# VHH binders against Protein EARLY STARVATION 1, chloroplastic (ESV1), part 43

Target 1, 368 residues: Protein EARLY STARVATION 1, chloroplastic (ESV1), of Arabidopsis thaliana (Mouse-ear cress) (f4i9g2)
Amino acid sequence: RSEKSEERRFDQKMSAHGAGIKTSSSAVPFASPKSRFLSKQEKFYPRCTPRLTGPQSRDTPPKRDTGIANEKDWGIDLLNENVNEAGTNEDGSSWFRESGHDLGDNGYRCRWSRMGGRSHDGSSEWTETWWEKSDWTGYKELGVEKSGKNSEGDSWWETWQEVLHQDEWSNLARIERSAQKQAKSGTENAGWYEKWWEKYDAKGWTEKGAHKYGRLNEQSWWEKWGEHYDGRGSVLKWTDKWAETELGTKWGDKWEEKFFSGIGSRQGETWHVSPNSDRWSRTWGEEHFGNGKVHKYGKSTTGESWDIVVDEETYYEAEPHYGWADVVGDSTQLLSIQPRERPPGVYPNLEFGPSPPPEPDLPPDQPQ
Short names: E, the ipSAE of ESMFold2; O, the ipSAE of OpenDDE; V2, 0.75 times the mean of E and O plus 0.25 times the DockQ between their complexes.

## First folded at step 22 (VHH; framework vhh_3k1k_2)

Design ac6 (from ab6 with A59S D62K R99F Y111H; at its last look DockQ between E and O 0.46; V2 from the best seeds 0.00; counts 0 for: pae O 8.0 > 2)
Fold by OpenDDE, look of step 22:
Parts: structure tokens; sequence; C-alpha cells
Structure ac6 (fold): chain B 368 residues (1-368), chain A 124 residues (1-124)
């Protein structure tokens, strides 16, 4: 039965009465107030507020980071002269600043600066150390170490390093970055630790990774990930994350990706463990054939299972987003480090790799 | 040294109620979640209930949900398990448990701690 829903044509002819209200906008000339710039010579009384002439203390732990800061971000400041200074601020806090230049054998040179401070009551303290190292081999290093404790009992430690060196095997220049950060609460059973690394060479080999740890009372979490590029098109990426809650629930997620020239695989697992030890897990995999087809398979402990081939394009990062050119560009201070001249009589230990095992002494040719 | 001492275990009739207590010492009690486990004869130890350090998160094993109540008194360093509507299946040694963490810069070690247990018997 065809019920004819009636198209009620509401015609409402709203009459466009165009009343031309001639609003005579009498432009009242806003009299430009003559800003009497009375140049009150504000007598800049140099409020010599004694600018705390000493380095300012950091009163809080660093935040968790998502990467390795570059040279600029770390604010590397090496003193050019040997300094040994200390003072007390008006508030009773103290500071020190010192620098040095160490010379060693084999053209080793280390420039360093250290600064720190302490609150008037000694409840807070901080120290920062910067260094620049080089030797005759072309080794260059920039680094920083920061540490502190605040009045709440929180403590932290951070270090960052950039290294330029020649790879012993490939003789390729490598730049390596690393960072470690950690903090501990003074009031709670809480802390975190992070380790970061990046390694680059001029051929496009790249390795990146991080390990992260955290705890808040009974809660804990772990995060690990890594990326590896061989510079020839092979890519490996992986993650592994897991956590435990206060009540004993655990969960984790991990995956791995391997690709070369559009062919590769992905696999992963997600799992959960309840406080009563009930375990749930899902595993999955993908095989990418490079022809627009992907074999997808997986299973779970709850009975899920799949095994299919689908038409799907393969997407992956064949090259690192941040590579050799980028790291070189961001390592200007590192690269500017001047090595010392090779000392007389010092030769590169060409002792490269284990001497090939001495060729077995061919038995002396028995005299015919 | 971490010590957990359970008390309150008894023989009760089905449908009865019992309150277990666990006195904790040797650690900052308020910073740690507390758990109850039970072990029946010939069975594996099973989780019963848990309460977070703040008390904001509480969970129960399915079979005890609605009958058991876990609570904590941080001022007394004590965790409790109120057990109502007890069943013969609840007969077990009940254990108080926690784990503490040792933080050494960059490393964490978990230490599990258990009480000696208290016997709960539900029988007609």
Amino acid sequence: as target 1 above (368 residues)
Amino acid sequence: QVQLVESGGALVQPGGSLRLSCAASGFTFSNYAMRWYRQAPGKEREWVAGISSSGSTISYEKSVKGRFTISRDDARNTVYLQMNSLKPEDTAVYYCATFTWKFDWGTYERHDHWGQGTQVTVSS
C-alpha cells in the first residue's frame, strides 16, 4: 500500500520590503587624542636588584622526553677560560662555576665546564657539567651531565652525548647520539628511566632506539622500541610495551616490521593477564609480497582466527626520516671541535680486526 | 624487613561472616597496594581481592564479588577482608600479599611479600 506522503509546498511569499533606511553615518571625526608622549624619563633607577649573578638552580626534575635533544636544545656552554668562581646570593643560596682543560696522551683534549648551586638551607642542589673531547684519531665528543635534588626530595640525573668517530670496520664516519634520563620522587615510590640512542653513518645506516622505564608505586611500565636501516633498503622496526597495574593486571603489546624492496612482514602480539592469572593473547602477522597482495593471519586465545589474502598496498618507510644529512646539520658544534695534531711517533694502530688466523703454515714443500 | 601478619581466620557456618586483618610492617604501607589470596587444600593459590595504595581502585575475584569487601587503614598499616555469605568453597588459607619495588637508578626490582596465612573454614 502506496501511502502518498503529501509534498506540502509551503509557498510563504515573504515580501522583500526593501526599506532604504538612509542611515546618515555622520562620521564623527574621532579627534586623534594628542598622545602627550610625556617622555617621563622614567629614571631607570637601575634597580640593581642584585641579579643572582650565579647560575640559577633547577628546582624540578626534567620531564620525560620523546627524543634526544640536539646541541642547541641542550644549550652547550663551555667556558673558554679556566674559571673557578663561587658566590653566595642574597637569599643565601650558593653557586659555583669552574672550568678546565685536560690534555692527555695521543692528542687527547678535554674541555669542561661545571656549574652548580645549592639553596640556602641545602635542601636543593643542582650541578651541570659540559664537556668537549677530542683526540688525534678524529674522535669528537660533546656531552652534558645534569643532576639535581629539590626540597621535596626529588632527584634527577641526565646525560647527553654526541660522538663523531670513525667506524673501525667500515672506516666510515659515524655520529652517535645518546641520552639517559632518570628521576626519582622523594615522596612517592615513583621514578622513571629513559635511555635513547641514535647512530648514523654516511651510507645511510641508521639505528635508533629507546628503553623507557617507569614506576608509580605498584604501577610499572616498560617501553622499548628500535629502528634499523641498513642503508640499502632493509628496514627493521619493532616495539615492545608492557605494563603492570597496582592490582596485578598486566598487559603488553609488541610488533615487528621487516621490509626490503617492498617485500616484508609484520607481526605482533597483544596480551593481557588478569590478577587471577587469566591470560588473553592475540597474535597477528602480515606477509607482504610486493605485488599488492598481503597475506594476513592471526589468532587469539578466545578462538579468533583468520587467514586471508587481501589486495592491499604495502606502505613502509624505506629510509629514515632523520638521517645522516640531518644529523650532520644538527651537529655543528660537534663538528667544529678541533682535534689536536697527532703526536710525533704515534701511528694509528692499524690493528684493525682480528688478524685473519695465520694461514696455516703450508707444510714445507717436501723437496722432490 | 617486610612483615605481613594475617589474623581473623576461624571456623564458621555457611552463610556466616568473618573479617580478616593483615598487619603490615617494614615498609611504607600507604605507598603500596595490598592483596588477598587464598589457597584451598590441593589447589593452587588464587587471587581474591586487591586494593590500590590510594584505595581508589578495588577489584575482586569473580566468585567473591558482592560478598567480600577489601579495605585498608593506612594509619594502622592494616588491610582487611570482610567476608560475608561465606560458602564451603571459601574454605582456604587466606594470605595477605604485597610487592615492593627497589629502585636503583635505571633498574627496578620487584620483591613479593606474603604473610603466613590464616585458616578460614566454612563448614556446617
Scores: ipSAE 0.015, ipTM 0.297, lowest interface PAE 8.0, mean pLDDT 79
Fold by ESMFold2, look of step 22:
Structure ac6 (fold): chain B 368 residues (1-368), chain A 124 residues (1-124)
Amino acid sequence: as target 1 above (368 residues)
Amino acid sequence: QVQLVESGGALVQPGGSLRLSCAASGFTFSNYAMRWYRQAPGKEREWVAGISSSGSTISYEKSVKGRFTISRDDARNTVYLQMNSLKPEDTAVYYCATFTWKFDWGTYERHDHWGQGTQVTVSS
């Protein structure tokens, strides 16, 4: 009794490996080098001299499939003073470090640090910028941007940010994180790009997703997925993943689910396209009525079909696995950003009444 | 800048043989897969065969499998299609093709490249 073809079996394996944001419990916390990119050893016997205080080198590409980093993983530590330094290490490489702050309207302040380095021949280089932003609306932002290249010609770019703002419609605090990562090989026709986001509010609204694409080992891939929780019991999740070989074989799977109070649906498709554009496909669906009955249906291009109603309990993830309490606990640096001092206001009054007291513009911190 | 130039199309008898060539320039040939397509009068263009950039993976459309052989010569930037046991149904314009990928920061796109085609006619 087999419903699978050899290509369908291959598709299932590829889909599983390409799906996850989720790290296996067997993953090593100290990252190994990626198979596409090589790490370098330092070439010199350095002396420790107090006069040379340059930043640590950051000429290693980012890793794929690691999700959005926590703010503490970056180790952002902004100085309260202006810095403008440059120097040369004993190996001949150069470095710089600068910091400052920008001021603007409505209490805007951006505290920032920028640093970088370059090998003596310019064949490798890196830069990294950190910042904290705030204004009198209660907006806060913590961010990083880094880029670099190594002597092998690999290049990379990464951004990360975490923001606090008040949602216009609900007046609830929202914390949002986003990241972009990209790396390209200098020696092969290979590279990848990832965009991630996570959004949370205090009532349990949660949105997460990713867009990824890349090329490696004569294959190209594309992956998109999203999760949406409205904080009131409604859940939407979906994926759309596919890959293509250089010869034009394509395969993928996609599915979605929507649920509320045990009522909802799931549906999906697994597909394969030959280089001559012949398409195999299997579609399926489930409709859950909230009464212990589930309508299951589907069909395939090989003639398989089913349309049945079964007695079955409905199970789905009604709450996010990482939500508001978690992100608040992981965002203490963001939440502790001090806004610019608000000067006392003088407000014109046509009746010449007393001026109202100045009021703070910052939303309260919301720790757990 | 990318150019693909097919040659070797001819009139042949049923059961005969013919070898097509496709000379490539304007890109790093060894980094990309090469494919052959054909288009008969009044029909859609159809895939015939493909060979991976490394040469390790080769695939054929079922009606030509066992009769056609694709190969590549990376030193000469040329892909070949050896066609044996030709049938009147093989009559078509034959095209070589390659699809290149461009990674720009924030974008990822495919570029399709086609040759001009070479006519193969199988008749008595």
Scores: ipSAE 0.361, ipTM 0.761, lowest interface PAE 3.2, mean pLDDT 78
ESMFold2 (binder alone), look of step 22: mean pLDDT 88; pTM 0.871

## First folded at step 23 (VHH; framework vhh_3k1k_2)

Design ad1 (from z6 with S59A W103F Y105W Y111H; at its last look DockQ between E and O 0.27; V2 from the best seeds 0.00; counts 0 for: pae E 2.5 > 2)
Fold by OpenDDE, look of step 23:
Structure ad1 (fold): chain B 368 residues (1-368), chain A 124 residues (1-124)
Amino acid sequence: as target 1 above (368 residues)
Amino acid sequence: QVQLVESGGALVQPGGSLRLSCAASGFTFSNYAMRWYRQAPGKEREWVAGISSSGSTIAYEDSVKGRFTISRDDARNTVYLQMNSLKPEDTAVYYCATWTYKFDWGTYERHDHWGQGTQVTVSS
């Protein structure tokens, strides 16, 4: 049946009244810029105003998946003087601040500051530490550590580091950035951890990566990825992500990409494992020949299969989006660290300190 | 030390019922999922059932669906497997299992724990 067309006519009329806004051009006289020689009263900021109020920090865990923050975002607050102070605020909360200067061999110097606070009832606390290090070898380090707990029982820890050093093999300047973050819930069976790293040299060699894992009640997840640029046009990228339930259901996705001068390959796998260990998997690959043709192939455990050559343009990133110039630009505080004056005739012992202990072997890949 | 102790295994006739128990100790029982496995003679160990830490999620192997029921009593640190309509094919050693996780900051470790098992025989 036919139901009806209703016409609603909403009407025309709003009238045009042309109100003649008389543009009275009143020539506001160019008042002569009185040269207010505002005498720069050097506001003697009384240096010693005891910061009556202790430092403030956040009362919530850090956000996940934030990567490595820039040094400007670290809230670096290095005290210029050696201090050891503590106090109680009006609300009953307490605070402390301390700073130090450590000296060592080979011109080693470490400046550090630490601050913290505790709520009146002791349910919340936080600590922040900053440091800068240098020696006569050209080594510089800037770092921060933050930790806390809140009244809800949440706890967290964060650290960031930037290091400038000379590469042992190439004698090239290298900047390394790293971050670690973790948090634990006070109310849920939940926690997460993130490790980030970035390494750059002046020739364009770049390495980036992250390891993440977390748990939320009945579910756990892992994420790993890496990027490598050799500075000569070779690129390697990979990801590996998976999740697991308490009952043993697992699923994941991983891929790898390798390219050089427009030629390369991609491969990946999507998989699922049931609690009874039944595994489903789909694997795929791409071969890029640099001539606008791509060989695509794949298969699955369920009998899917393909093998085709297609006309497709290859897209890859031959250079990192964020490279040496960028990291140098973002490392102004690191670079501003002044080493101790080297006495005449004293040469730094380039004893290459023991290679940093091999990064703890990533927990063995849970057997897929 | 984590301990899992199974009990309740017996000889039963086809169509019979049996209730297995697994007493757990040495860990916070309520924080971990519990699982039952079985191993028949000459066969690989197979997953039978699982119950999440909260008890809100339960899963079964297809061959036991509708016949077996997994449950947990957190107050007693015990997981149960009620087995009904038993078949000769259900003859196996039944094992209780759990995974514990150690989250130390920057490290993740999973540990698998197994009981000694309890024999279930279904025969006429």
Scores: ipSAE 0.527, ipTM 0.836, lowest interface PAE 1.1, mean pLDDT 82
Fold by ESMFold2, look of step 23:
Structure ad1 (fold): chain B 368 residues (1-368), chain A 124 residues (1-124)
Amino acid sequence: as target 1 above (368 residues)
Amino acid sequence: QVQLVESGGALVQPGGSLRLSCAASGFTFSNYAMRWYRQAPGKEREWVAGISSSGSTIAYEDSVKGRFTISRDDARNTVYLQMNSLKPEDTAVYYCATWTYKFDWGTYERHDHWGQGTQVTVSS
């Protein structure tokens, strides 16, 4: 199930006397703390009598995520027929399952399924909605929304979506994914929020990023990062992470890199602030000239500094390791969404005189 | 509504001792850290000491280490500052404070709460 017996810890050491020099060039991220949740016990075997036709309970909070899932990981399976069913199990819990579709202007269609349940005493409940959308502009959307609460008072909300559209300025096809998750402890002393996005176009433009924050174990933390590939060899990546204790100690690190054709830079800062507002900081940088030379420099508020040029080959990821071809191959359900067919057009016959005008939308009777 | 009420401020000779108290209400006291600040005439408010929600982490400003002791009593919703070996430069209004946190959908908010202060005067 979703509960674990062990909590994740921050991988940063936090000591007033040990908060020394850190470089931002290493990939040592802050560990995200997990919220502690308790859940009700559930039966794990099927019931034959009475026959249980409703969905299984989903009153367990989601796990924290390391990124956006793809379509296959979600397994969206919209119902083929409209349903509207509800029932009460022998344990007193209730459930519902419904589906339908909505139609609108410009060929808009939304096929959807919704399900949910509540415990007998109403102390826990959950809902889940799945949908497909399309219209005649070529827009397609696939999505999920889940939410719930349990008897311990924990609550959560989760969304995921994937979109195909044609960018109005470039006329290029774009596929975009996004996800959000939020959970909060019933005691209100812990919670977290995570948001991710990925965007791709047919010429290799790629943008990815995340915003995350939370509180657990007397600490609050924030994480933001982004990646941008322009499809022509330019790459920009950045990260900004920080944390704060409830006593007011703060620390963090940030870095960025920019490259084009083997030329570019990396730079960063690691910092620490005491509760009395004393700030320590260490900055560093690298300049890459594309000729086997790298200028490395840095300084700190404690007086450290360096400024050297070394012989070093430049390495950076010039292309995303997951790009347009990959996202198209992983988006087959999105791409298979069938838009509404247009009704056949019939022009009215307008009478202007003794001879009838020709109908413009009918095929000729005689071949030419 | 969150309320913090300090008490115990007095006039004291150098070398003397005082114990300040801060009674808290309107929130789950055991879930949040408590902090003491002070503000001397003409100066900005400065942090003095803090104690974590569990009581396991305690920190002091350098000039008060070894002389001041922060503690908490979760059963009484009260944080204390025991002040020993008082000096004239300890003269200030002392405030207790806490940060409470609220998760809303799409937001995470910190709310700062302060007491009204209690005057401590250390006369030569």
Scores: ipSAE 0.409, ipTM 0.780, lowest interface PAE 2.5, mean pLDDT 77
ESMFold2 (binder alone), look of step 23: mean pLDDT 87; pTM 0.871

Design ad2 (from z6 with S59A D62K W103F Y105W Y111H; at its last look DockQ between E and O 0.55; V2 from the best seeds 0.00; counts 0 for: pae E 2.5 > 2)
Fold by OpenDDE, look of step 23:
Structure ad2 (fold): chain B 368 residues (1-368), chain A 124 residues (1-124)
Amino acid sequence: as target 1 above (368 residues)
Amino acid sequence: QVQLVESGGALVQPGGSLRLSCAASGFTFSNYAMRWYRQAPGKEREWVAGISSSGSTIAYEKSVKGRFTISRDDARNTVYLQMNSLKPEDTAVYYCATWTYKFDWGTYERHDHWGQGTQVTVSS
């Protein structure tokens, strides 16, 4: 009676679920404090527009993270005639509009228009200014400034500028765009600031960047990033973002990448600091050899470490997504600025414009 | 000028209680978080407790949690540290601290402010 011991072969199909460590670069969503500025219903304040066709002002702060708006979005309204007018609407609101031309040496001309209004009770006001500048050197500038306050005590200021000039070193045409935005809450300890810049030349050199910071009550945040293209295939990109609470908790993420002709490196750090100054940090790096192999390495203060070579295609952009051709295409109004007629035999004094103020020294690297 | 003045430091027996006060002036007290630090002889200054500007967020160093209570009185521009169940290890100079911020037109500046400290000694 041969008891056939049925050896139940437990086929342990170890499904090697290769946990693809999707290194989800979990961009820790810096929960940018949702600017409460977005949700407030546009209280239709009587628009202090002098005429039915007057520029409509905003009754709310500008939106965050909007970058540099295009010319078409600036609402440029330059008056052709010199105007100096003011009035009071039926609702008691007041308005003004003014325009003028400033003339200077080297064929300098500045056309400007300014408009504004104030509510009946004075609780809200707005101002918008537009200008175009030119001279015989080829310099052109288009700009807008907008500011306001509302009945809730919110205040804001924003400006956009586009400049066409000749680079002093290369004699190449350059277009520079910039924007600054700021808003403050009237009811909360809240405010934010954004600075944006873009610089382009005809050879493909491109620089872009932004500095942002803000506060909402107990939290503050910072964001910095930059991109640099040399027009020859060299690319530098970097970001640095961090936030802080009033109690001293801090966290952040930063990375930098450098590439040239498919070879490059990327490095980054994610970090957290407690009020007691305890620091957690994860650092990582990538070396891209241009041969389809990437050396990846990293470590953390908690004992994590890796060092591996993987088969991975390198993705990099040798050229900016938005470059010279694009900015030229979007700068039609700037380019359309007509300089004054230059008298025969008069040559512009190529006064080297004041060197751009030295970039404010980046605050010294907080000691690691 | 920002001034922080600590008071209430004393000699107490182990297991005793003490209440420290920090009177603040020269800034809008209600807009800023307040913190307590301590420095024992031969040791580095260490964070003890913090209270947010609104008072809604409070934090403690692990060793003092459950024994110490931070509070603020905005009407009096004063932050307090109630210390119960004191231990010899709590012997230190206690400092009140705050950060003030300037946020204006593209500039951010933070300034740290410290009091002169008050001596707490826990001894039998």
Scores: ipSAE 0.563, ipTM 0.848, lowest interface PAE 0.9, mean pLDDT 82
Fold by ESMFold2, look of step 23:
Structure ad2 (fold): chain B 368 residues (1-368), chain A 124 residues (1-124)
Amino acid sequence: as target 1 above (368 residues)
Amino acid sequence: QVQLVESGGALVQPGGSLRLSCAASGFTFSNYAMRWYRQAPGKEREWVAGISSSGSTIAYEKSVKGRFTISRDDARNTVYLQMNSLKPEDTAVYYCATWTYKFDWGTYERHDHWGQGTQVTVSS
């Protein structure tokens, strides 16, 4: 019985390493420390105010680990008219709203709106900007930028963008979404940063990932991960996460997987470094042959090792759960951006470049 | 700039005691952990003890546990190493150290800082 339990525990232990299909955007055992910003009361604020009143005061930082919002979650509502107004609320705080349009070369157009507020004593402040951009190459962009500070000295900055690229030769469309979020404490040496991206094309190519880091509760953490689908059955996923204490203890996990048509591999490492700089490490791997056999192997710096072949069905996510059709359906506002009207006889700047007029028959020369 | 200055090193007989001090400046002392290291002639520098920024977590290398005590005084920006029951193998240059962190928009970096060291010699 103990012989079977040891073998079964070994297999269960190793299958957990090989089954890491969860996204790394959620809480993990490796565990980033919770930011104090997550413990603050989060209030939902309207992103726009009625015409007769100014914007509401906004004095809380963004929440961690929320990924990239959909355009509808922002409630982007560009002002329908050019405005430039300001006022004072009953509590003594001030506010402003502005809007406008910027024009540029190659049909560039940017419609934008900006709002902001300040507390009576100036101890808190916030700014929000929204925009739509387009040009004659088929480029479209929808975006948000927010920043602020509060009376506790916390400060933050957040951007979000959604972009359409259009290849004029092939009509291949590409949509990219991205977000950056940053917050910094005013009362301790603490803060966090997140960068997220998602990229999709009409042929099924998909790339997603995140880079995150922060410091809180005498710990620092780093997290990176990526997913790549080529749209023809090839999948690459990877994660690299680690943390460090103030006393010099470090630990981390990393892994990757590559698959095509049920054949592929997974491999990874779990490691730990003591304050004395002593390093422990365990590596593992799986080879999947597409025939119901899986080769599982690994070793550690303390002498553990295994090398077995098991009967096991290969499982991996061959297709993204959220892909081109989904992002198109969630990008209606982006896709509805109207470019500037093109005057007759004006052509967009093209990627391939027209042939310039021939140079004169004079030889080219360069000053020394 | 960050500066760490050790003091209190001396010649002492086996079984004796010493108290080392490390005066810190150029950073917010209460926000950072402090560490002691030592380096014997011909050996690599080794970690001895550490104390967290709050003082709530303290760790010692095995060979000094129970004999050495690390403490901090945030009002004086000073970390201490009380060394009792000294042995000849404790002979080394003792260094104070800290890791400061630059958390800036878009970057996060760790910077290691070291003192110049103070000599402790245990012999008769």
Scores: ipSAE 0.399, ipTM 0.778, lowest interface PAE 2.5, mean pLDDT 79
ESMFold2 (binder alone), look of step 23: mean pLDDT 82; pTM 0.825

